# Ledger of designs, part 13: miniprotein binders against q9lnl0

Target 1, 290 residues: q9lnl0
Amino acid sequence: QLRHGFYEGTCPPAESIVGRVVFNHWDRNRTVTAALLRMQFHDCVVKGCDASLLIDPTTERPSEKSVGRNAGVRGFEIIDEAKKELELVCPKTVSCADIVTIATRDSIALAGGPKFKVRTGRRDGLRSNPSDVKLLGPTVSVATSIKAFKSIGFNVSTMVALIGGGHTVGVAHCSLFQDRIKDPKMDSKLRAKLKKSCRGPNDPSVFMDQNTPFRVDNEIYRQMIQQRAILRIDDNLIRDGSTRSIVSDFAYNNKLFKESFAEAMQKMGEIGVLTGDSGEIRTNCRAFNN
Below, E stands for the ipSAE of ESMFold2; O stands for the ipSAE of OpenDDE; V2 stands for 0.75 times the mean of E and O plus 0.25 times the DockQ between their complexes.

## First folded at step 9 (miniprotein)

Design qg3 (at its last look DockQ between E and O 0.80; V2 from the best seeds 0.00; counts 0 for: pae E 7.7 > 1.5, pTM E .712 < .8)
Fold by ESMFold2, look of step 9:
Structure qg3 (fold): chain B 290 residues (1-290), chain A 87 residues (1-87)
Amino acid sequence: as target 1 above (290 residues)
Amino acid sequence: SPEEVRQKIDRLIRALQEAMKTGDPLEILYLLWLVLDLAFELGNPEVEKLAYQIEEALLQFKRTGDPSKLEQIARLVEELIRKLQEE
């Protein structure tokens, strides 16, 4: 069963060790928050928060990493470093799934986002199949997105908090927003800038939040109101009547956004978790135990 | 509506055919993301599988420059168009 302070008796320094490792990486590279947010989201919405995404493919067996929609997920070395230290102090105790959860929470706080508690006690999954990967794309309608989020227990407000909040940091590759560059309703100065940025080879990327790309704040919602959303999925949130007022509320109330995002992240971190005697405690986050 | 969905499919097929003529990988990659979103809406696993295969082959071509990936992409896109026409 998940609880706050799950490791207080079995590995008292668990959360502080993860926090220190995350801080050290974040201090050197502010894009760590975007990396960990994407990692947790891609892990949790694909058959639950069980660290199945962390499994490396082998010559005999592909993994979730083999799917192109996961090609941009990075930051696995941060989880590895935390796991290495935890195995020295508390062998076979702290799951990789809990490390991802704790690391993401801490990286959000470092980037100026909300501080929030997470429950721990997750165990690691025993399968990682490419066929399980079903992730939302760049042109999904609001109605389709609402249906997808409802299927994993999230209401419309939670969805808007996760979609926008997940995009307040990080980048989008040019291939994801070709329709936006051609959209005459998009802010014309930004369109011109993007046309130039996307001329480069190898599918260049741009920051999704044009103003505060390294801070977890409500700026992405302000960008949506200003017709400056990079992705179609984000632009749809301000255009659709079922989500427009929520976008406006977040854009004009950063505190409301941060509270809503914290609640949404707490809920996302508990999707389909393995607890008790289910799953395992991996020694190496990249591979199943023998 | 069913008519609106059919129009989306027809536009997508024409765009894929044109993108294959130009050979622009960025344009093809964008269109395959549209295909994945459509497949999610339709619930057609064969369309979804083909789109993932095309995406993987395209990313490999971009990474390596391997010309055999262009032939693989062409075969997969032809199959994808066939499956979309059956909708």
Scores: ipSAE 0.049, ipTM 0.549, lowest interface PAE 7.7, mean pLDDT 88
Fold by OpenDDE base, look of step 9:
Structure qg3 (fold): chain B 290 residues (1-290), chain A 87 residues (1-87)
Amino acid sequence: as target 1 above (290 residues)
Amino acid sequence: SPEEVRQKIDRLIRALQEAMKTGDPLEILYLLWLVLDLAFELGNPEVEKLAYQIEEALLQFKRTGDPSKLEQIARLVEELIRKLQEE
């Protein structure tokens, strides 16, 4: 029951309010795009786009947010602010799941990525269980990745678009790519740089896209071809025969990448959504209504 | 192949044992990522749970310097190794 313009009759300013909030935060902090991309992905691939990731753990009940793989997810304050404003003008109307979807879309566009429409009408889920969190890490094989994405209805091309596209902005902690800094096949200059940057026990972060870390573009794929991928999974994409050609296509055709990424994002945002009378409209995105 | 998986597990176990001797936090954290990915491939929630517990304890130790956390980490890693050996 998702549709374009879902809120036209119930909350006409819904998307504009979200957009304004996102812009204000993005204007002050360009890392917002990376944060929201990760947030939406980590939510959607775990029991659907139902805002389950936003639930704070309590002393009585853990949540998906308690899981280590979700550590470092950011942007909750953006969602909270948007929700607060929406509740003032349209109480109990716009779901947290839709806010995440709209916010992420807008943030991508602000970062020079593709502009695309999203259907709305998502409802918020009633479950946030750590045991449901099954996320791929940075060291998985391409075959494992393909299998995982297939299980949620995504083909290889969409997978490559999402993995690379998601990594074209944002940072990775040094602990995630210790294998790469020891990899003789990695670009020697970059390897040396990373070794220097990753000194110390504090697990610092580096940009996954070394050239355009704040722009959603095809640069990450070019870096893959150049043996400059930071994460093992990204390096594997260019090395594996099943994904190499796709990486190459994206690397040499930014338009193709942007179109593919837009389609992938639209599809991702509709994974396992609740509609109609299912779930709830959460008034506080960090807590269930009851 | 099953044999390749077993070899991977054995290498990981050896790496964990070595990392515990050196005490390099980054190496330990990285190895835990490998464990988590392996757990994903194997569909083993127990291994996954242990990995998260170790990670949490490690992060707490880094933050607080509490020696008791280091001991906890050692025990949990040993348990993790045992679980991996059972695969």
Scores: ipSAE 0.428, ipTM 0.754, lowest interface PAE 1.0, mean pLDDT 94
ESMFold2 (binder alone), look of step 9: mean pLDDT 82; pTM 0.784

Design qg4 (at its last look DockQ between E and O 0.65; V2 from the best seeds 0.00; counts 0 for: pae E 5.9 > 1.5, pTM O .716 < .8)
Fold by OpenDDE base, look of step 9:
Structure qg4 (fold): chain B 290 residues (1-290), chain A 87 residues (1-87)
Amino acid sequence: as target 1 above (290 residues)
Amino acid sequence: SPEEVRQKIDRLIDALQEAMKTGDPLEILYLAWLVFDLAFELGNPEVEKLAYQIEEALLQFKRTGDPSKLEQIARLVEELIDKLQEE
């Protein structure tokens, strides 16, 4: 079972090692927070938090990582570095899944987000299949989103916290929001700016949070209210009656957002986890042991 | 509503046909996202599969500039249109 302090008896420095590695990378590149958030989400919502996303495809076997929906996921080197250090001190002890969970938690805190505890004791999965990857696109309706999140145990409030919170940092490719550029309801100044930024066939990226793209805060919700949401799903959250009040609450209460986001992250990190003797402890996060 | 879904499908088909004429990778990629989202709402795994394939081909084209990938995309889009019309 997952528990706080899972590694106290087997690898006491586990969390400190991960934290140090994360800090070193974050200090050099503030986008680490966005990278790890996306990594954990893309892992956890696909067959649970079992580090399946970290598996590299081989000639013989594709993996979740090879799917287009996972294109642009970053931070694998951070996980690798943490794993390398852990294997030197505590060989075959700390799972890759736990490393991802701990690393993401730490990166959120570094970015000014909430500090929260995570239970550990996850084991690494033995499956990474492209066919399992089913991630919502940026233009889905709120109703569809609610249904999807409900299927994995999230209520509407938690969903809003997770979607917005995840978008308060990081970038989106222009191809993901062409509808917004053409949307007359979008803030005219922002629309004009995006039209300029999104020129060319190379599919450039823009910050989803235009004001504080490196901070985990409630700014993204304020932008939603201001008709400055980049992705359609984010704009839909403020327009839909089922989520509008939640967006408003978060927009005007950063403390509430942070608390809600912390809870959401904790819940997300525990989706479909393997414990006990299930799965394995990978020595290389990019490959199954066998 | 089912009618609303059908209307979305029709608009998507029109957009895809136009995008095929222009060959704009960015537009095609965007439409692939829409197709995927629609497929998700409809619960149609075949359409989802095609959407994924289109996206993969687009990503490869963006990376390599290989014109053969554009041809592949065109074929996949046509197949996607056919599938959507069957709904």
Scores: ipSAE 0.352, ipTM 0.731, lowest interface PAE 1.2, mean pLDDT 92
Fold by ESMFold2, look of step 9:
Structure qg4 (fold): chain B 290 residues (1-290), chain A 87 residues (1-87)
Amino acid sequence: as target 1 above (290 residues)
Amino acid sequence: SPEEVRQKIDRLIDALQEAMKTGDPLEILYLAWLVFDLAFELGNPEVEKLAYQIEEALLQFKRTGDPSKLEQIARLVEELIDKLQEE
């Protein structure tokens, strides 16, 4: 049931409303793209793209937000604002899962990334359990990462596009890369800079792309080649024989990267989706319907 | 693979020793990430249980700044290492 233009008959302004809300937030705060990329990835890889991540916990029921690995996910207010406007125009029509998908697509384009179509028609999940959250950490091997991505239908090239593309914007907290700043093979000037940056209180953060941190482009792969990757997993991509040539291809061809990233994002947005009469159309993205 | 698991355990032991020596909050928080990756790789119920306990302590530290939660993380990591070394 996913198709392009799913809402053309039932909510013609759906995509334009989401686009305007995203643009207004992005115009005021360029970190929106990183926020939405992380939101969609954390939603989709945990039991499918069903907006389960958006559910707020209650005193009687925890949610995926109750897990510390999701504590840094932000941007939910952008989804709320889009949903509020959509409910005024097209009550009970546009799912929260589709809003996340459309918003992320639009934020990527705003940050200089690829422009691509997404299919719509997703419905919202009825479950959000902390125990379902299984997310890759920054020290997993390339082999483990390949197996994890294969289990959700992605080949090695798609994996490299998603990992680097997801890290070309946004930040990593200092606690995530303590092994990197002790690694003598890391670019010595960057390593020294990071040691200084990490002296601050409360687990400070640094940009994962030291050169173009607000743009979706191939710069992260060039940083990997130069021994300037912040996270261990990113450094592993240039060192491992199964991924090295793909990193190089993306580093030397920004168009190839953008096309690969667009295709990867299209596929990720379709993981385990609910369609037809499965799931629901939430009226409040933070809570299941009554 | 068994070799990768052994290397991760060795890395965890080294990280715990550094964290205990310095008391540095960043070193203690790094231990939590190593445990999460190890739990993912092993799939062992006891490791998963300890990983969830560590995650809860991490969340409480992020919410409150309570330094006792850092001490709890270090203690749980030490317990995990002791269990893994008995094998």
Scores: ipSAE 0.115, ipTM 0.620, lowest interface PAE 5.9, mean pLDDT 88
ESMFold2 (binder alone), look of step 9: mean pLDDT 76; pTM 0.671

## First folded at step 10 (miniprotein)

Design qh1 (at its last look DockQ between E and O 0.59; V2 from the best seeds 0.00; counts 0 for: pae E 6.2 > 1.5, pTM E .794 < .8, other shape alone 2.721 > 2.5)
Fold by ESMFold2, look of step 10:
Structure qh1 (fold): chain B 290 residues (1-290), chain A 87 residues (1-87)
Amino acid sequence: as target 1 above (290 residues)
Amino acid sequence: SPEEVRQKIDRLIRELQEAMKTGDPLEILYLLWRVLDLAWELGDPEVEKLAYQIEEALLQFKRTGDPSKLEQIARLVEELIRKLQEE
């Protein structure tokens, strides 16, 4: 069963150890928040929050990391460092799935986002298959996105909080927004800048939030209103009647956004979790125990 | 509606054909996201399989420069277009 303070009796320093590791990385590299947000989302929406994404492929066995949709996920070394320290203090006790959850929560707070509690007690999954990876692309319609989020228990407001909140930090590679470069309705100065940034054979990246790319705040929703959204799905949120008012509410009420984002992150972190006797406690987050 | 889905398919086919003429790998990679979204909307695992095969060939081409991967990509995209037309 998930509960607050799950490790209080079995590994009292668990959350403080993760917090210190995350802080040390964030202090040197503010992109840690974007990395951990993406990691948690890609893990949780693919067969639940069981750290299946962390499994490295081998020559004989591909993993979720083998799919191009996951090529940009990074920050695994942060999870490894926390796990290594936890194994020294509390062997075979703190799951990799809980480390991801705690680390992401702490990184959000460091980046100026909401501070919120998470429940712990997750166990690690025993499966990581490329065929399980089904991630919606950047041009999906709002209607399709609503159906997908509803299928994992999220209403429209939660969806808008997660999409925009997940994009208030971090980068998007040029291959994800080629339609935006061609869109005459996009802010003309930004469109021209992106066109230049995306030249060449390399798949370069740009910040999704042009104004506050390292802070978890509501600025991404203001960018959407100003026709400056990088990804088509973000632009669709302001253009579609079913989501436009929610985008506006978040853009003009940062407190409402932060409260909504915290609630959404708490709920996302509990999708399809393994507890009790299910799954395992990995000793190495990159590999199944056996 | 069936008409809306057909319009999405037809547009995607035209964009795939144009991207193949230019040979722009960023455009092809972008379109594969749309192919996957469509495959899941249609419930068509063969379209999904083709999209992953094209993605893998593109990544191998980017890594090695092997011109045989371009031929493989062209064959797979043509098969994908045929499958989309059957929808």
Scores: ipSAE 0.099, ipTM 0.571, lowest interface PAE 6.2, mean pLDDT 89
Fold by OpenDDE base, look of step 10:
Structure qh1 (fold): chain B 290 residues (1-290), chain A 87 residues (1-87)
Amino acid sequence: as target 1 above (290 residues)
Amino acid sequence: SPEEVRQKIDRLIRELQEAMKTGDPLEILYLLWRVLDLAWELGDPEVEKLAYQIEEALLQFKRTGDPSKLEQIARLVEELIRKLQEE
């Protein structure tokens, strides 16, 4: 059973160690928040939050990391560093799954997002199979998104919170929003800027949140209202009747957004977790124990 | 409906084929992403398998710029069309 303070009796410095490692990386590179958010999401929505995403493929067998949709996931070195330090002071105690959860939480707070508690006690899974990877692509419809999130127990409000929360930081490649660059309804100034940035055969990246790209805040929703959403999914959230009111609420109430996002993150981090004697505590987050 | 999704895929594939003739890399990539996302939506394991193969080839193409990967994508897309027509 997951609980607050799970490691108080076994590894008191667990969360502090993770927090320190995350801070050090974030201080050098503020994109860490976006990276860890994506990592946790890609792990949790695929057979639960069991750190299956962290397993490296081997010559003998592939892993979830081998799937193209996970190719852009970053931050593994942060998890590795935290695990290394933890194994020195608390050997075979803190799971990789918990490290991901704690690290992501801390990175959100560092980025000005909500501070929230997470229950710990997750165990690491014993399976990492490419065939299990079922992830939404970058150009899905709102309806498709709603259906997908519903299938994993998330309502529409939670979905909007997670999508916006994830997009208030990080970048998108130009290839993902060619439709927006051609959209006459998009803010003309932004459209012009993006056309300039997305020149040539290269596929450069731009911030999805053009105003506060390193802060977890409701700015992305404000931009949606202003026809300044870069990704089609974000623009569609404000256009679709099923999500419009939620976007508006978040746009005008940052507190509401932060609370909703915190709740969504907590819920996400508890999808399909292993507890008790299930799974294992990996000593190396990139490989199953022998 | 699945039928509507299939129709959308067909349209996008036609657009993709046209874009491949013009050689606009960003448009090609964008259309591929859309096709892949719709393929995922169908929930057909065989279609998904092809989609993953296309995505892998696409990523390799982006990384290397190897024209042979683009040709591979074209072949896989054709196979995808055939699979969609069989259902």
Scores: ipSAE 0.474, ipTM 0.770, lowest interface PAE 0.9, mean pLDDT 93
ESMFold2 (binder alone), look of step 10: mean pLDDT 74; pTM 0.634

Design qh2 (at its last look DockQ between E and O 0.64; V2 from the best seeds 0.00; counts 0 for: pae E 4.4 > 1.5, pTM E .647 < .8)
Fold by ESMFold2, look of step 10:
Structure qh2 (fold): chain B 290 residues (1-290), chain A 87 residues (1-87)
Amino acid sequence: as target 1 above (290 residues)
Amino acid sequence: SPEEVRQYIDRLIRQLQEAMKTGDPLEILYLLWRVLDLAFELGNPEVEKLAYQIEEALLQFKRTGDPSKLEQIARLVEELIRKLQEE
């Protein structure tokens, strides 16, 4: 069963070790928060938060990493470093799934987002198949998105917090928003800038939050209101009657957004977890135990 | 709903064929991502297998810029279109 302070008796420094490793990476590269947010989301929504995403493919067996929608997930070396330190002081004790959860929580706080507690006690999954990866793209309707989030236990408000909160940091490649730069309803100055930035075959990227790209805050919702959303799904949130008021509430109340995002992240981190005797405690996060 | 899905597929196919004709690489990539989303949403194993092959070729093109990968992608997309029309 998940509980606060699961490692207090078996590995007292567990959370502080993860925090130091995350800080060291974040201090050198502020994009760590975006990387860990995406890593946790892609792990948790695909059959639960069991670190199945971390498994490297082999010549005989592809993994979730083999799927193109996961090709942009990065930051695995941060999890590896934390795991290496933890194995030195508390062998075979702290799961990779818990490391991802703690690391993501800490990276959010470093980027100016909410500070929140997470429960621990997750164990690592024994399966990582490409066929399990079912992730929706950025052009889906709000109705389709609501249905998908409801199927994993999230209401509309939680969905809006996760979509915007996940996009307040990080980048989107130009190939993901070609419909937006053709949209006459998009802010004309930004649209012109994006047309210029997106020239050429290299599929360049832009910040999804045009104003505060390295901070976890409500600015993405303010951008949505100003018709400056980069991705179609983000623009849909301000246009659709079922989500419009929530977007507005977050745009005009950063504290409300941060509280809602913290609650949403806590719920996401507990999807389909393995506990007790289920799963394993991997010694190498990239591979199942022998 | 099934009628709406068929009309959506037909529209997407037309857009992709037009983008391939113009050779705009960002538009082609955008439409391929939409095709891949559709392939996974349909849940058809044969369509999903083609989607994985297209994903691999797309990643190799993105990494290398090799023009021969565009021809490979075009052939795989034509096969995917054929399978989607049989739906």
Scores: ipSAE 0.236, ipTM 0.634, lowest interface PAE 4.4, mean pLDDT 87
Fold by OpenDDE base, look of step 10:
Structure qh2 (fold): chain B 290 residues (1-290), chain A 87 residues (1-87)
Amino acid sequence: as target 1 above (290 residues)
Amino acid sequence: SPEEVRQYIDRLIRQLQEAMKTGDPLEILYLLWRVLDLAFELGNPEVEKLAYQIEEALLQFKRTGDPSKLEQIARLVEELIRKLQEE
């Protein structure tokens, strides 16, 4: 069973060590927050928060990393570093799944987002299969998104919090929003800017949040209202009657957003977790124990 | 509705065909994202697999400039179109 302070008796410095590692990386590169958010999401929504995403493919078998939708996931070195330090002081104690959860939490706080507690005691899974990867893309309908999130126990408000919260930091490749560049309803000034930025075949990246791309805040929702959403899904959230009011609420109430996002993150981190004697504690986050 | 889905698929097919003619890699990549999302919605793993294969080939082509990859992309896209037409 997950609980606060799970490691108090077995590895007291566990969360401190992870926090230090995360801070060091974040201090050098503020994109760490976006990276870890995406990592945790891509792990948790695929067969639960069991660190299956961290497994490297081998010659013998592929892993979840082999799937194209996971190609852009970053931050593995942060998890590796944290795991290395933990194994020195608390060998075979702290799971990779918990490291991801703690690291993501800490990175959100560093980026000005909400501070929240996470329960720990996750164990690492024994399966990483490409066929398990079912992830929503940027062009899905709101209805489809709602259905997908509902299937994993999230309501509409939580969905909006996670989608927007995840997009308030980080970047998107130009290939993801070609429809928006051609959308006459998009803010004309931003559209022009993006057309210029997205010239050529190199598929450069742009900030999804054009104003505060390194802060976890409600700015992305304000931009949605202003027809400045870059991804289609984000624009659809403000256009769809089922989500419009929620977007508006978050846009005008940052406190509400932060509270909702914190709750959403806590909930997400507990999807399909392994506890007790299930799974394993990996010594190397990139490989199953032998 | 089923009819709306069919119409969407038809439009997507046309757009993909046009993108292949123009050779715009960004447009092709974008359309592949739409295909993947459609595959997710339809629960069609074959379409999803093909989309990923096309994406991989496209990325390799962009990196290497190997004409053989372009030919592979063309074949895979045609197969993808056939699969979409079967929906």
Scores: ipSAE 0.469, ipTM 0.776, lowest interface PAE 0.9, mean pLDDT 93
ESMFold2 (binder alone), look of step 10: mean pLDDT 82; pTM 0.767

Design qh3 (at its last look DockQ between E and O 0.61; V2 from the best seeds 0.00; counts 0 for: pae E 9.8 > 1.5, pTM E .763 < .8, other shape alone 2.569 > 2.5)
Fold by OpenDDE base, look of step 10:
Structure qh3 (fold): chain B 290 residues (1-290), chain A 87 residues (1-87)
Amino acid sequence: as target 1 above (290 residues)
Amino acid sequence: SPEEVRQKIDRLIRELQEAMKTGDPLEILYLLWLVLDLAWELGDPEVEKLAYQIEEALLQFRRTGDPSKLEQIARLVEELIRKLQEE
C-alpha cells in the first residue's frame, strides 16, 4: 500500500534527490511547473498513475506518447535525470511513477502553490497503449467535463480545482480560444491585446493566467469573474450554475483554493496505482524492463 | 444526445469548409478542435481513432504550416463525417 515515507528504509534520500533535480530545472525554466502538472494528469487519468505515459514508442510497438493529445507533454528529461541519480544511489528501488508524483508536488510548491505530502510506493505499469488514451479536448462543455471527471472519481469541486489550478500556470495556443477573441462578453482590453498577440499562421501561445503566469494561485479564478478567462472552459466555469459558486469561492479565498488543489492533487496522484508486487520498478523510465 | 452531437458536427464542418475558403489558419484550427472534441464525446472507437489522426495532422500543420497537412485533414474529416452518418 501507499504510505508516507515509503522509501525511508530503502532509499532515504529519494525525495531529496527528486526535489533537487526539480529545483535545478525550475530555477532555469519556471514553465516546469506547468509541464509536470500536465504530465502527471495525462498519466494518471489514463489507466492510473503508473508512468505509462513515459514509455517511448518503438518500431515494434506504439505507446501512449504516440497519441496526438500527448504531443505537447514536456518534462521527460527531468524525470530521466532524477531516475539516473536515483539508480546510482538506490538501484531498482524508486519507481518512475513515484518520481513523477514527487516531482510535480515539489514543482507546485516552488511556484508558490500549496505544500502537501504525497504517499509513495507506486509501481510502474507494464502497459502503454494508445487506445487507452481518453483525454478531454480543449473546448469541451462543463457538462462533458463533469461527466469525465466523475468517471474517475472526482466531484465538481475537485474538477474546478484541477482545471483552474492547472491553468493558473502555462500557456494556450491562440487557435484554442478564437471564440473568446470574438466574444463580446470578454473584457475588451484583454480581447484587444489577444487580437494583437494572435497574428499569423504560426499559432502563438499566450499565458492563460495573464497576471501571475508562473504562480500557482487563485488568480485564474479572479480573472474568470472579471470576464478575462481565455479558454472557453474557464469562462464556462463561471457562467455555469453548477460550477459558478465554486469559482467564486476560490476567487475570493486563496487559502481555500490551495487547500482544495492540494487535496485534488493528492487524490489524482493515487488513481489506479499499482502497489506491492504489481508492475515493476523500471530502471529506465522510457522503457519497460526486459 | 448523439444525434445532437452529430448535428453540431455537421454545422461545424460547414463552417470549417467556409473557413478554409477564407484561409484564416487560426479559425480553421479552432473549428477542428471543436470537431475533435465532439467526436471524442461520442465515445465510438472508430470515430476516436479518426479524431486522433486528425489531431496529429493538425498539430503537424500548426508546427510546420504545410498546406498538404490541411488537405490530409480535410480528407480525414470527410471520412469522419461518413462514419458518423453510418451510425
Scores: ipSAE 0.416, ipTM 0.757, lowest interface PAE 0.9, mean pLDDT 92
Fold by ESMFold2, look of step 10:
Structure qh3 (fold): chain B 290 residues (1-290), chain A 87 residues (1-87)
Amino acid sequence: as target 1 above (290 residues)
Amino acid sequence: SPEEVRQKIDRLIRELQEAMKTGDPLEILYLLWLVLDLAWELGDPEVEKLAYQIEEALLQFRRTGDPSKLEQIARLVEELIRKLQEE
């Protein structure tokens, strides 16, 4: 079962090792928080938080990484480095799924987000199938999004916290928001800036939070209110009557946002977990044991 | 609702046809995201598969400049439009 301090008896330095590895990467590259947030979300909502996303494809077998909606997921080397150090100290003890969970929590705190505890004891999954990947895109309606989040146990407030909180850091490629550049209701100065940024080759990207792109804070909700949301789904949150008041509440109360985001992340990290004798403890996060 | 879904399909067909005329790769890539969202909403794996095939061909063309990929993209987009019309 999941519990706080799962490794206290079997690998006392587990969380501190992960924390140090994450800090060293974050200190050199502040985009680490965005990378780990996306990694955990894409892992957890696809058949549970079992690190199935980390499995590399081979010529004989595709994996979840083979799916286009996972093409932008990065940061796997951070998990590898933590795993390498953990295997030296505590062989075959700390799961890759727990490393992702701990690393994401720590990266959120480093970026000014909430500090919160996570339970540990996850084991690693034994399958990684492309057909399991069903992730909502940036243009879905609020109604479709509410239905999808409800199907995995999340209410509307949790959904708004996860969508905005997941977009308070990180980038979106120009191909994801061409409709926004054409939207006369979008802030005119930002539209002009985006048109220039998107002229470059190779599908350029922009920060989703134009004011505090490296901080986990409520600024994305203020941007939504100001008609400066980059993605269609984010703009829909301020326009739709079912989510508008929640966006406003978060925009005007950073503490409420941070508390809601922490609770949402704790819940997400426990979706469909493998514990006890289920699954395995991978020695290499990129490959099933053998 | 079924009417909203039909309107999304009709819009996507028109936008795909226009994007193919202009040849703007950013617009095509954006439309493939909309197609994938629609395929998931409909539970239609054939539409999903076509969108991935088009995306792969686009990426290969941009990486290599291989003109045979342009023909492949055009064929796949026409098949995608046909499948969307059958919805």
Scores: ipSAE 0.006, ipTM 0.440, lowest interface PAE 9.8, mean pLDDT 88
ESMFold2 (binder alone), look of step 10: mean pLDDT 75; pTM 0.647

